VH-VL binders against p08169r482to628. Designs and how they scored, part 9

Target 1, 147 residues: p08169r482to628
Amino acid sequence: LLCGVSDGKQRFDLSALARHSELEQNWEAVDGSQREAEKKHFFINICHRVLQTGQARGCPEDAAVCAVDKNGSKNLGRFISSPTREKGNIQLSYSDGDECGGGQKIITNITLMCKPGDLESAPVLTTSRADGCFYEFEWRTAAACVL
Short names: E, the ipSAE of ESMFold2; O, the ipSAE of OpenDDE; V2, 0.75 times the mean of E and O plus 0.25 times the DockQ between their complexes.

## First folded at step 1 (VH-VL)

Design u6 (framework fv_umesolerbart)
Fold by ESMFold2-Fast, scan of step 1:
Structure u6 (fold): chain C 147 residues (1-147), chain A 121 residues (1-121), chain B 107 residues (1-107)
Amino acid sequence: as target 1 above (147 residues)
Amino acid sequence: EVQLVESGGDLVQPGGSLRLSCAASGFTFSSYSMNWVRQAPGKGLEWVSFISSSGSTIYYADSVKGRFTISRDNAKKSLYLQMTSLRAEDTAVYYCARVYDFWSGYSMDVWGQGTLVTVSS
Amino acid sequence: EIVMTQSPATLSVSPGERATLSCRASQSVSSNLAWYQQKPGQAPRRLIYGASTRATGIPARFSGSGSGTEFTLTISSLQSEDFAIYYCQQYNDWPYTFGGGTKVEIK
């Protein structure tokens, strides 16, 4: 595993999105659907575990993506697959989250889209599957731009 | 073969400056974060500085902040450490090391052979 | 900063014996812990990362265990080439910190 993607022609460096210190904040995803009854806080880190700070203190110590609500926390992915590219976009896949039923474990995908000059934008939740087994986020960031 | 080769170590007087280089080969240098780690004679390992793949994220040990500058040139596949205001306690073998860069694996998987910096009058 | 403490400072063992090395963190580092081997005049070599995963090419006699604050490196049947200094390193938080090292020497 790398904190970057390269196909020999294009280079991408995701390390700028990695948060290392408990003095830093995790990335927090915005719920694109904005339904009040579904208000969860999604804490995400890139190439590092979720930081044990603020509301994320309740997250499993091995979580790289974590959901927190009034009832507790869920591990949405422990292991990041090697990032892949889809034209101008980078896809990250997080696997081995908590059990969600039927012998399945939660998987989270993040699609990173190039946005020049912007390293401070937050991920946006775009899909929360009804069975609780799959989450998708979109993230517009300069880290997804070709070097 | 994946390789890192340091150079630039020398004898220098207190208050002096020196630039270390690290040449990478056998891998896509621009895809990896890099560290400088030093070891004083007969002592243990001490982390000095980190630079991300693109150069956008940089960290320093408190002992070198304001005096050392880490940089990289991905086109030349080279890592640098510019040292200023050198002190006797900076005397050490300096290693460049490749970070195994993924969500929980920032250990150092490839190391150079080191270059000796001696700060003495 | 997170302080890493290794014990013992020196471990004297005979070839074929088991060596057990300890590393303690001043606060939890989860499993973000690596072990390195260093022989005189040589650069360090990574043995273990993630507290228990052997690096590619590392013999099965090396094993790591632990999580949180207490970690162990075990060499199950010490070979002549294993006499070296061993360092633990946390990568859970900045700055990265190393233990003071354990020297494994011949009795």
Scores: ipSAE 0.000, ipTM 0.512, lowest interface PAE 13.1, mean pLDDT 82

Design u7 (framework fv_umesolerbart)
Fold by ESMFold2-Fast, scan of step 1:
Structure u7 (fold): chain C 147 residues (1-147), chain A 119 residues (1-119), chain B 107 residues (1-107)
Amino acid sequence: as target 1 above (147 residues)
Amino acid sequence: EVQLVESGGDLVQPGGSLRLSCAASGFTFSSYSMNWVRQAPGKGLEWVSFISSSGSYIYYADSVKGRFTISRDNAKKSLYLQMTSLRAEDTAVYYCAREDYGDYYFDYWGQGTLVTVSS
Amino acid sequence: EIVMTQSPATLSVSPGERATLSCRASQSVSSYLAWYQQKPGQAPRRLIYGASTRATGIPARFSGSGSGTEFTLTISSLQSEDFAIYYCQQYNNWPYTFGGGTKVEIK
């Protein structure tokens, strides 16, 4: 799967954010607007499925983004689209998640923004649509920088 | 009306086992998270365990982890607490409590059932 | 775990007076705090949830306030039936935790 974006003169490589081994941990975000006992914990991987470790053990094996809360786990996207560029940022879309009502399936978008020197930061939830069908994250990382 | 009725409390020896039951009526049991809360004689309230409406998520107080098991049977509208390796410190009235839908506080409590652990 | 501390342990008041009970959390619980009343030999009953929302059927003389780590339950013009033990409870984090209780007794 294309783990980067290439056009004529710019290239982006997201492989530094991919987690491959069960000895590694998934990237994690939490919904800061909820009480801790009700918070969804989001487990995210890049160019790979969510690792079946820790709290993510209950996630569907084909999930690339998974939400876990006191009621169970949800697949927030199993297929990663090729990354695209928009206004200097990298956009990732995860599609074909679990059903969320009205015949729709969950879609997750991540906007990666260049932050030179920082490969430690994690995604931050910015949008959780009321119908449960759409999630957005922002991620400031050196992996989103050109070259 | 909402009712929760606990049963199963008894006198048991240290190291023994006991199963508590809570019978729910007057509401759709399968839609509500449930809790066990205990109170030692003359002491304050201590949360013991939580089970989600589906039974998929379960949490315990550190004092009972590995010894107590919470479960539910939505078809029978019943909540259970299986207690093993009982200690004198487990002596308490055990309350079944319903968690309010959406607001999460304990909106209804049963009358309690007394468990006495003594030799 | 989040430790809930209630003060005072015992509050002696006369009927018709105001009673003010405090509850402190060792870390923020936002507004996810409830108050329960317990009379001798009885199960606890709901009073306040979400720090300040009065449960259905609870008299207007009961009011709650606070957010984060500091919370207060106020009983204005105390009635004879209000002599009881009051517990605060946080439901923000696992494990759920209760305060040690404040006994409101007649002066």
Scores: ipSAE 0.013, ipTM 0.578, lowest interface PAE 8.4, mean pLDDT 86

Design u8 (framework fv_umesolerbart)
Fold by ESMFold2-Fast, scan of step 1:
Structure u8 (fold): chain C 147 residues (1-147), chain A 121 residues (1-121), chain B 107 residues (1-107)
Amino acid sequence: as target 1 above (147 residues)
Amino acid sequence: EVQLVESGGDLVQPGGSLRLSCAASGFTFSDYSMNWVRQAPGKGLEWVSFISSSGSTIYYADSVKGRFTISRDNAKKSLYLQMTSLRAEDTAVYYCARGHYDILTGYFDYWGQGTLVTVSS
Amino acid sequence: EIVMTQSPATLSVSPGERATLSCRASQSVSSNLAWYQQKPGQAPRRLIYGASTRATGIPARFSGSGSGTEFTLTISSLQSEDFAIYYCQQYNNWPLTFGGGTKVEIK
């Protein structure tokens, strides 16, 4: 799989967001609307499985996005398809997560938007479907800008 | 101004215990991973232990595993290294070193002055 | 563990000369490689991270290059304050490991 997108003459490289070392921290997002005891912590990696560190230690070995709460961890999707260029943004879709009912598996989409000079930002949860089968994150980052 | 100040180094007998402290100032301590790195007299640098910003992830070098315990108190902006079963080979200057938190992790951007631990009879 | 090997152990150079220091990893560390400078009686000081990114405040005469297993630190025109011991460090895998150091001394 590729950790980048070619769209005509434009090239995009997401490798700066990929974290490979066990020493590195996963990218993290939190559901800020929930009470502390019920809050979900999301651990995210780009083009790589989640690092098995800290609270993400219990995450499934093949998860690229993992949700952790008081009840344990869930695989929210695997890195099994390359990023795509969608409507001016870069789209990363993680599929084949844990079972969520009705024979369906969890899917997570991350939309990366160019923000020149900004490599300090983190993904933000924008959608969490009530059935638990679909999650969306937005991430404004210089890594999503044209090379 | 970022500052890291170590303390607690002393002369200790083999088999003894000692606790090192590192006081941080000039930055938001709870945003950074912290490390202990040591250097034996006239020798090179050796990484000893890592603790994540929250304190939930901890790693040790094999040479100290089971004998040393790293901990932190984010409210007090302090890092600790509890050393037990000390050996002559643990004689070194111990440095407190800050990891980088956001983009590039694992390299040390600020170091303390170090505190000398001597293990000798 | 990943073993980091630095060469030469000692490099004797005159002020104004170019110094080239080598660092080799026993397996690939990608670009997760940092360089530090240490003067006698002092703590190490960051110079370079990500194999080639100069830290803030570090003079342009210091440059890093390489990726994978072979890395180089170059000091293009040595000043008197540059005589020190230099260490490379990988941060790709646990445990973190340092090279044995290269001492840059006056000829």
Scores: ipSAE 0.000, ipTM 0.501, lowest interface PAE 16.0, mean pLDDT 84

Design u9 (framework fv_umesolerbart)
Fold by ESMFold2-Fast, scan of step 1:
Structure u9 (fold): chain C 147 residues (1-147), chain A 120 residues (1-120), chain B 107 residues (1-107)
Amino acid sequence: as target 1 above (147 residues)
Amino acid sequence: EVQLVESGGDLVQPGGSLRLSCAASGFTFSSYEMNWVRQAPGKGLEWVSFISSSGSYIYYADSVKGRFTISRDNAKKSLYLQMTSLRAEDTAVYYCARDQGWELPYFDYWGQGTLVTVSS
Amino acid sequence: EIVMTQSPATLSVSPGERATLSCRASQSVSSNLAWYQQKPGQAPRRLIYGASTRATGIPARFSGSGSGTEFTLTISSLQSEDFAIYYCQQYYNWPYTFGGGTKVEIK
């Protein structure tokens, strides 16, 4: 799988956001709309599975996005498709997560937006569909800028 | 021929709700991303919302976030905009618009528009 | 949010003359820019996409140019049916944003 997009006109490299080592930490987002007891912590990796460290230790070994709360961990999608270009942004679509009802499996989309000079920002949860089957994050980062 | 027909525009009181519909014909609706764009009387165009071809990916303008919900029914070839907590500044003609494609997402076809008036 | 600024707000020209409309983005949108024409009481109509590509059925007198932050729509020999309001739009990033429009009216 590629960790970037290249269409012959513009090239984008997301490798700076990929975390490989147990010495590194996953990217993390928190659902601020929930009370602490109901709060989900989202552990995210780019172009790689979530590192099974800290609170993410119980995450499935093939999850690229994992939600952890008082009830345990859930696989919110796997890195099984390369990043794509979407409306001037880069999209990562993590599919084939845990079952969420009605024969559906969880899908998570991450939209990466160019922000020159910023490699220190983190993903922000923008959509958590009521049926629990779809999650969306936005991330403003220099890694989404054209090379 | 590609055709988009909006309906549901009405006079509604501030704080009220209204549901707009857009009926598509002449193309494979399920293959195209759709948008709502509005235009206040005598003013310019303002993008309102986007929905992907499958319905899995949705975006909103900050001015309507939390109040409007875009949805689609590919079997019925219809696009919807559920509007709640309507304000006077939401008064506009609402257009349904189709993206040409995800790599060329300019609006290649527009409906005739449906007028929403928020007053009294 | 990317702010699109069009100038002039109103352009008065005679039939047969050249009209030049400007559109400026507050940050680079590469070539992800479209132009639309809107006549009174009608929905907007596609004209140009990708900054410089004419949409199917659009007369050759319409041409677009520019990249990055500065864009131009040119109508080389204005016809009576060209009197309308023209909008530029960036589709580089969400939210999609339009310019305020340039009204092309008969002198």
Scores: ipSAE 0.000, ipTM 0.489, lowest interface PAE 19.1, mean pLDDT 85

## First folded at step 2 (VH-VL; framework fv_cixutumumab)

Design c7a (at its last look DockQ between E and O 0.03; V2 from the best seeds 0.00; counts 0 for: pae E 5.5 > 2, placed apart)
Fold by OpenDDE, look of step 2:
Structure c7a (fold): chain C 147 residues (1-147), chain A 120 residues (1-120), chain B 108 residues (1-108)
Amino acid sequence: as target 1 above (147 residues)
Amino acid sequence: EVQLVQSGAEVKKPGSSVKVSCKASGGTFSDYAISWVRQAPGQGLEWMGGIIPIFGRANYAQKFQGRVTITADKSTSTAYMELSSLRSEDTAVYYCARSEYSSGYAFDIWGKGTTVTVSS
Amino acid sequence: SSELTQDPAVSVALGQTVRITCQGDSLRSYYATWYQQKPGQAPILVIYGKNNRPSGIPDRFSGSSSGNTASLTITGAQAEDEADYYCNSRDSSGYHVVFGGGTKLTVL
C-alpha cells in the first residue's frame, strides 16, 4: 500500500528506488558466492513489481523479487505489505512467492539501511535458505535515511 | 491516452444492490490500484475503498465495511464496485480513480462518474 | 478514522495569491494530495507528494506542509481557477484514504 514508513516524527520514503518504466532496468542484487556457471540472477524492485525486461523478461508479472537461472525464473515474493521500521532500519517483506514445498510460499526480506548520498548501490544477497523458501537482502541506500 | 470508462447510470430501489464497472483503456492494471470515490449531490468526495488488481487485494473504508465489495478482472482490465442494502443517502456520483499501488492515494486518472439514484 | 478539515469557502482577487489549507493528524505522517473540481466534472489532480505537479498543471499551483497542515497555494489566481478544491491523504492508520470537506474558491 505504502512505499514509506513513519516512526514518530521520522519519515522515510523508498519511492526513489521504485522502477516504473519498462525502459528502466531492475535492480540486480550482488551475490559473490555463486559460480558463474551456476549463477542465479536476482532482480528486485521496490514497492513495485519487477519489470519484465532484459534477463527478467520471463519473471512472473506479480513478482517484486525474481530469481532467474538457466532453468527459468521464480517469484520470490510480492509487494503486498508496506515497509516497517525495525531496529533503526527499514524492513520490507515480500511474501506469497512461488510454492517451495509443503504448501509454503517463498518470502523475501529486504533490510534497508541508511547510507547518505548513495542511491546507486545494489542490494546484497545475505541469506538463501537451503529449503529455497526464504531470502534476505541488505541494502545500504540514501532512500532509507530520514527525510 | 489512458482512460477509465465507467458503466452507465443506475436507478435503484431501497434495499437493492448496484454494481458499477470501471474499465481501463490504453493501459494495464499491473502498475496501478483502482479506488472508488463517491460524491453526493452538493457534497464532498468520499473514499469508499480500493483494490490492487494484480494482487486481488482490496480494502474498504470503515463506513462501508460489509456493504461494499470491490473486485477486479485483470483479463479485461475492469474493476467493479458493488454496494448492497442501498438507501436514499447512497444517491451519488460514483467515480473510479487510478493511483500507483505503491503510493495508493494520488489519483491521477478518474472516470467520468456513474450516477446512482436510490428512490422508492 | 482520521479526518481532514478545510475551510468551506475562500475568495481571491484576480492575479492575487491564495492559500487553501488542509488540517488533520494524519498529515503529520503523510503528504496531502490536492484536486480541483469544476461543476459537472471529475476531479483533477493538481498537487501530490512534497510539491509535485502533474503534466499540464500550471506552475502557479504549489504545495506545502507544516505540522498537521498541508496547503495548496495559487500564486496569481486566474479566472479559470475558480473551482472546488479537495485534499486527501491516508488516515492515521495508513490503511485508508480520507478526503477533506472541500474548499470553494471564488475568483473576484
Scores: ipSAE 0.191, ipTM 0.773, lowest interface PAE 2.0, mean pLDDT 91
Fold by ESMFold2, look of step 2:
Structure c7a (fold): chain C 147 residues (1-147), chain A 120 residues (1-120), chain B 108 residues (1-108)
Amino acid sequence: as target 1 above (147 residues)
Amino acid sequence: EVQLVQSGAEVKKPGSSVKVSCKASGGTFSDYAISWVRQAPGQGLEWMGGIIPIFGRANYAQKFQGRVTITADKSTSTAYMELSSLRSEDTAVYYCARSEYSSGYAFDIWGKGTTVTVSS
Amino acid sequence: SSELTQDPAVSVALGQTVRITCQGDSLRSYYATWYQQKPGQAPILVIYGKNNRPSGIPDRFSGSSSGNTASLTITGAQAEDEADYYCNSRDSSGYHVVFGGGTKLTVL
């Protein structure tokens, strides 16, 4: 699997966002609209499984995105597909997450958009589908800029 | 200082459409959600839908699905709401309002409203 | 129908404390947000999240919640607090915004 994408004229590499060691930290997002007792934390890695540290220690081992709340943790998708080029942006689609009803498994899409000069920004949760089967994050980062 | 400036009042006939604009001035437009909220005379607030301009996706209240189109033009920092097949009960003040994603639709800046009157 | 319920009207004597409530099942999962609206004006945000006040909102305004109920509390009510008050939150699906029906606050 690749942690980048080329279209024959432009190259993109997301490896700067990958976290490989438990001395590093996962990327995090929080749905701030939820009450503290219901608050979900989303732990995200790029092209790699979530690191097993802190609140993410109980996450499923192969999750690339993991949701954690007071009730436990969920696998929101695994890194099993390379990033693709989408409408001038880069998309990672993490799939084969936990069961979510109707024989489906959770999928998470991350859309990465070029923002020069800002590598250490944060992903933002933009979609949390009511059936629990689809999550979408959007992320403005220098890592999404052309090489 | 960020302000949302809305287009002027409109009088429309039943069955027609109206398109209301909402221009952000004095600040960043693309990094926020823009929602449309209406208020019929003597009634409460009703969310119609919203859009996040940098991502271009609109989200609609079920009541308005199929009748409302919300768009944004990043180059002019302007959001639009178009409501079709107008009826007299669509007579209302239409507000645009801004929120940050993580604030859970806490609308911190509101336009002054656009009055739309639908009458024969 | 609306998922958030507010009493239509509440009165408070000048200088006293008043609580305006907003009820709905989705409030077990999501915070309520509160707005003040005076006649002929756009709403203004007064409380969001757990108990956050935007700049310019007096500290006599506070928010709280328990179970399916959120409350806006005004301590030491003043004449200028007379207005309509709305709550909003996410609906039970989590995708849409819903408003309560509004509460007319009268300061006596």
Scores: ipSAE 0.122, ipTM 0.703, lowest interface PAE 5.5, mean pLDDT 87
ESMFold2 (binder alone), look of step 2: mean pLDDT 90; pTM 0.938

## First folded at step 4 (VH-VL; framework fv_namilumab)

Design d1 (at its last look DockQ between E and O 0.04; V2 from the best seeds 0.00; counts 0 for: pae E 16.0 > 2, placed apart)
Fold by OpenDDE, look of step 4:
Structure d1 (fold): chain C 147 residues (1-147), chain A 120 residues (1-120), chain B 107 residues (1-107)
Amino acid sequence: as target 1 above (147 residues)
Amino acid sequence: QVQLVQSGAEVKKPGASVKVSCKAFGYTFTGYYLHWVRQAPGQGLEWVGWINPNSGYTNYAQKFQGRVTMTRDTSISTAYMELSRLRSDDTAVYYCARDEGYSYGFFDYWGQGTMVTVSS
Amino acid sequence: DIQMTQSPSSVSASVGDRVTIACRASQSISSYLNWYQQRPGKAPQLLIYAASSLQSGVPSRFSGSGSGTDFTLTINSLQPEDFATYYCQQSYSIPYTFGGGTKLEIK
């Protein structure tokens, strides 16, 4: 698997978003849809599993995206596919998450959009499907800009 | 009031299995992780693992992987810890302890402990 | 695994004294540090959580401080019931680990 994508002569490297050391912190997505008391916390890592530290300490070992709330942790997808280029953006698809009914596994898509000079902004949850089987995040980051 | 009540003392032979129970009172059983911590005589505290009573998912210390099994019966708000292939160094007081789900993680309520003695 | 080192392993003090117990983590654990008190023949009891938050019902003479790798438990104006063993515990990562304990004895 690659932590980047090539589209013709354009190259993209997402390694700057990868958290490898337990001394680092996971990315926590922004979700303003729920009251704090009922909110899920979404932890994301790029090209790597979520670090099992802090509030993500209970996340499954193989989860690249993890949701945490009072009911526990949930694997929202694994990093088992390389990024792709789509509509000028970079697309990440995390699959093989926890079962969500009917034999389905949770899938999470992350759309990375180029934001020059910004490697600090967090991803934003944009879609949480009612059946709990699908999540989407948008992430504006300099890592999504052409090298 | 929150209370965790554990089963009574056990005496086992090496190679045997022991199953300790922990019944929760005074709170929503499925709302909190339940941990098991043991303490050998005169020694410190050692984390064994946790169970999420809501989902049944468990997380065991590597030391006990393959030898410990944590389960729960939500209908009676009771958690169980089974330790197999017992050896003398498993002799300890085993505690169940409540932990909140996803914040800082601390054991705010403890069972009274269950003494497990392993001797030939 | 994160190793937790307590110091001292034992301390003698008198009623009314100020006592400080140290706990060091082998790596940063942010504020995921809890303190417990254990009296002989009893289960541990939570004193402090999240490094410095006093558990409800615990006397205000107990306080916790620190972040990262170094933490301290302070007992102001020691009371007779405070003579016990104290443990720090990290909840930053699995497995949870405890310090070796500090036995507070009466001088």
Scores: ipSAE 0.770, ipTM 0.909, lowest interface PAE 0.5, mean pLDDT 95
Fold by ESMFold2, look of step 4:
Structure d1 (fold): chain C 147 residues (1-147), chain A 120 residues (1-120), chain B 107 residues (1-107)
Amino acid sequence: as target 1 above (147 residues)
Amino acid sequence: QVQLVQSGAEVKKPGASVKVSCKAFGYTFTGYYLHWVRQAPGQGLEWVGWINPNSGYTNYAQKFQGRVTMTRDTSISTAYMELSRLRSDDTAVYYCARDEGYSYGFFDYWGQGTMVTVSS
Amino acid sequence: DIQMTQSPSSVSASVGDRVTIACRASQSISSYLNWYQQRPGKAPQLLIYAASSLQSGVPSRFSGSGSGTDFTLTINSLQPEDFATYYCQQSYSIPYTFGGGTKLEIK
C-alpha cells in the first residue's frame, strides 16, 4: 500500500498526516451533523490504524477511523486501499469496518483538498448515512497539495 | 535541467560513519521522493531507502535499519544519507535517485555516485 | 522480499540484431516494473517504466512488455552504443529490488 497517488504528471503524498507513535495524537473530526443527541466523536488516522490512546484506547485494533460515544466504539474502516485521484482531489476509501447489517461492512471516504499553508487543519464529517454503513469526511489541508 | 550532485569520494575505517550529500538542481526539491541505491564493486544495485523531502518521512531496507539515517535540508535543496558502524562490505558507490512515478517508484534522474571505501 | 531474476546473465550480439532480456518476479507485481541501462562507469539510466512505458528521450528500438510475474525488455536493431548492463527493478513493495543484471556485449 502507498500513502499517496500520482496521475503521471502530478504527485501527491499524504504521509505528513500519518500518526505512528503514542507520543502523537489521532486526528479528530469536526462534527458538522445537526443530530446532537446522536453525536459521535471521530478519531482518524491517515494510511495507518488509529492510535490506541486517550478516548480512542478502546477503538478496534485495525480501525483507521473509529467512532466513539458513551456506548462504545466502532470500526468505521481499515486502511486496505491506496489513495486515488477523484475529480481533482484525493480520496481515501477505508473499508471492512464493523458490520452494519445485511452482510455489509462500514465504509468511510475521506476527500482531501489542497489548502496551501495549513497542514494541521481537521477533517469535517459531511455525510453520516442513516443505515450506519457509510461515512464521508472532507479535509482541507496542505498535505493534499500537488508536490 | 534536472541534476543531482553528490559529495566526493570517502575513505573510512571499519566502525566509522559516513555522510553523503545529494544536492538537487532544476526542480522543486520537496516535490519528489529521493532514494538511495548502492552498488558494490562489480555487483548489482541494492536499494537502501527513501526520504520524502517534503515531510521528512523515511523508509529503509531492513538490513540497514539501525545503521542508516536519511535527512534533508529543504532550505538548500539537499538530502543526506548517513551510514554508521561501517564494515568492509559497505564499500560501494552510493547513488541518490529521484522518484518521479509516485505509484510506480521509477528513478528518472540519478546523481553521479559517491564512492565509499571501507578499509582498515 | 520480492526476488527479481534476470536472464540471461550475459549475451553477445551483433549490430542490427534483436536482443530480448527476461525478468521474473517471485510474486505478482502487476506492472510495477522498471528497466535501467548502466554504461560502464556511469550511473544507471531509466529506459522503461511501468513495464512498457518508454522514458522520454529513449530510442524507440527499446520496448518493454509483461505484467504479473514475467517481463521482457527488447532491443530491436542493436546499435554499438547499447553495450551496457541492463537491470530490472520492482517498485511494488519495499524493499524495492533489482534483478541481477544482464551484460550485453557487442560482437
Scores: ipSAE 0.006, ipTM 0.511, lowest interface PAE 16.0, mean pLDDT 85
ESMFold2 (binder alone), look of step 4: mean pLDDT 93; pTM 0.955

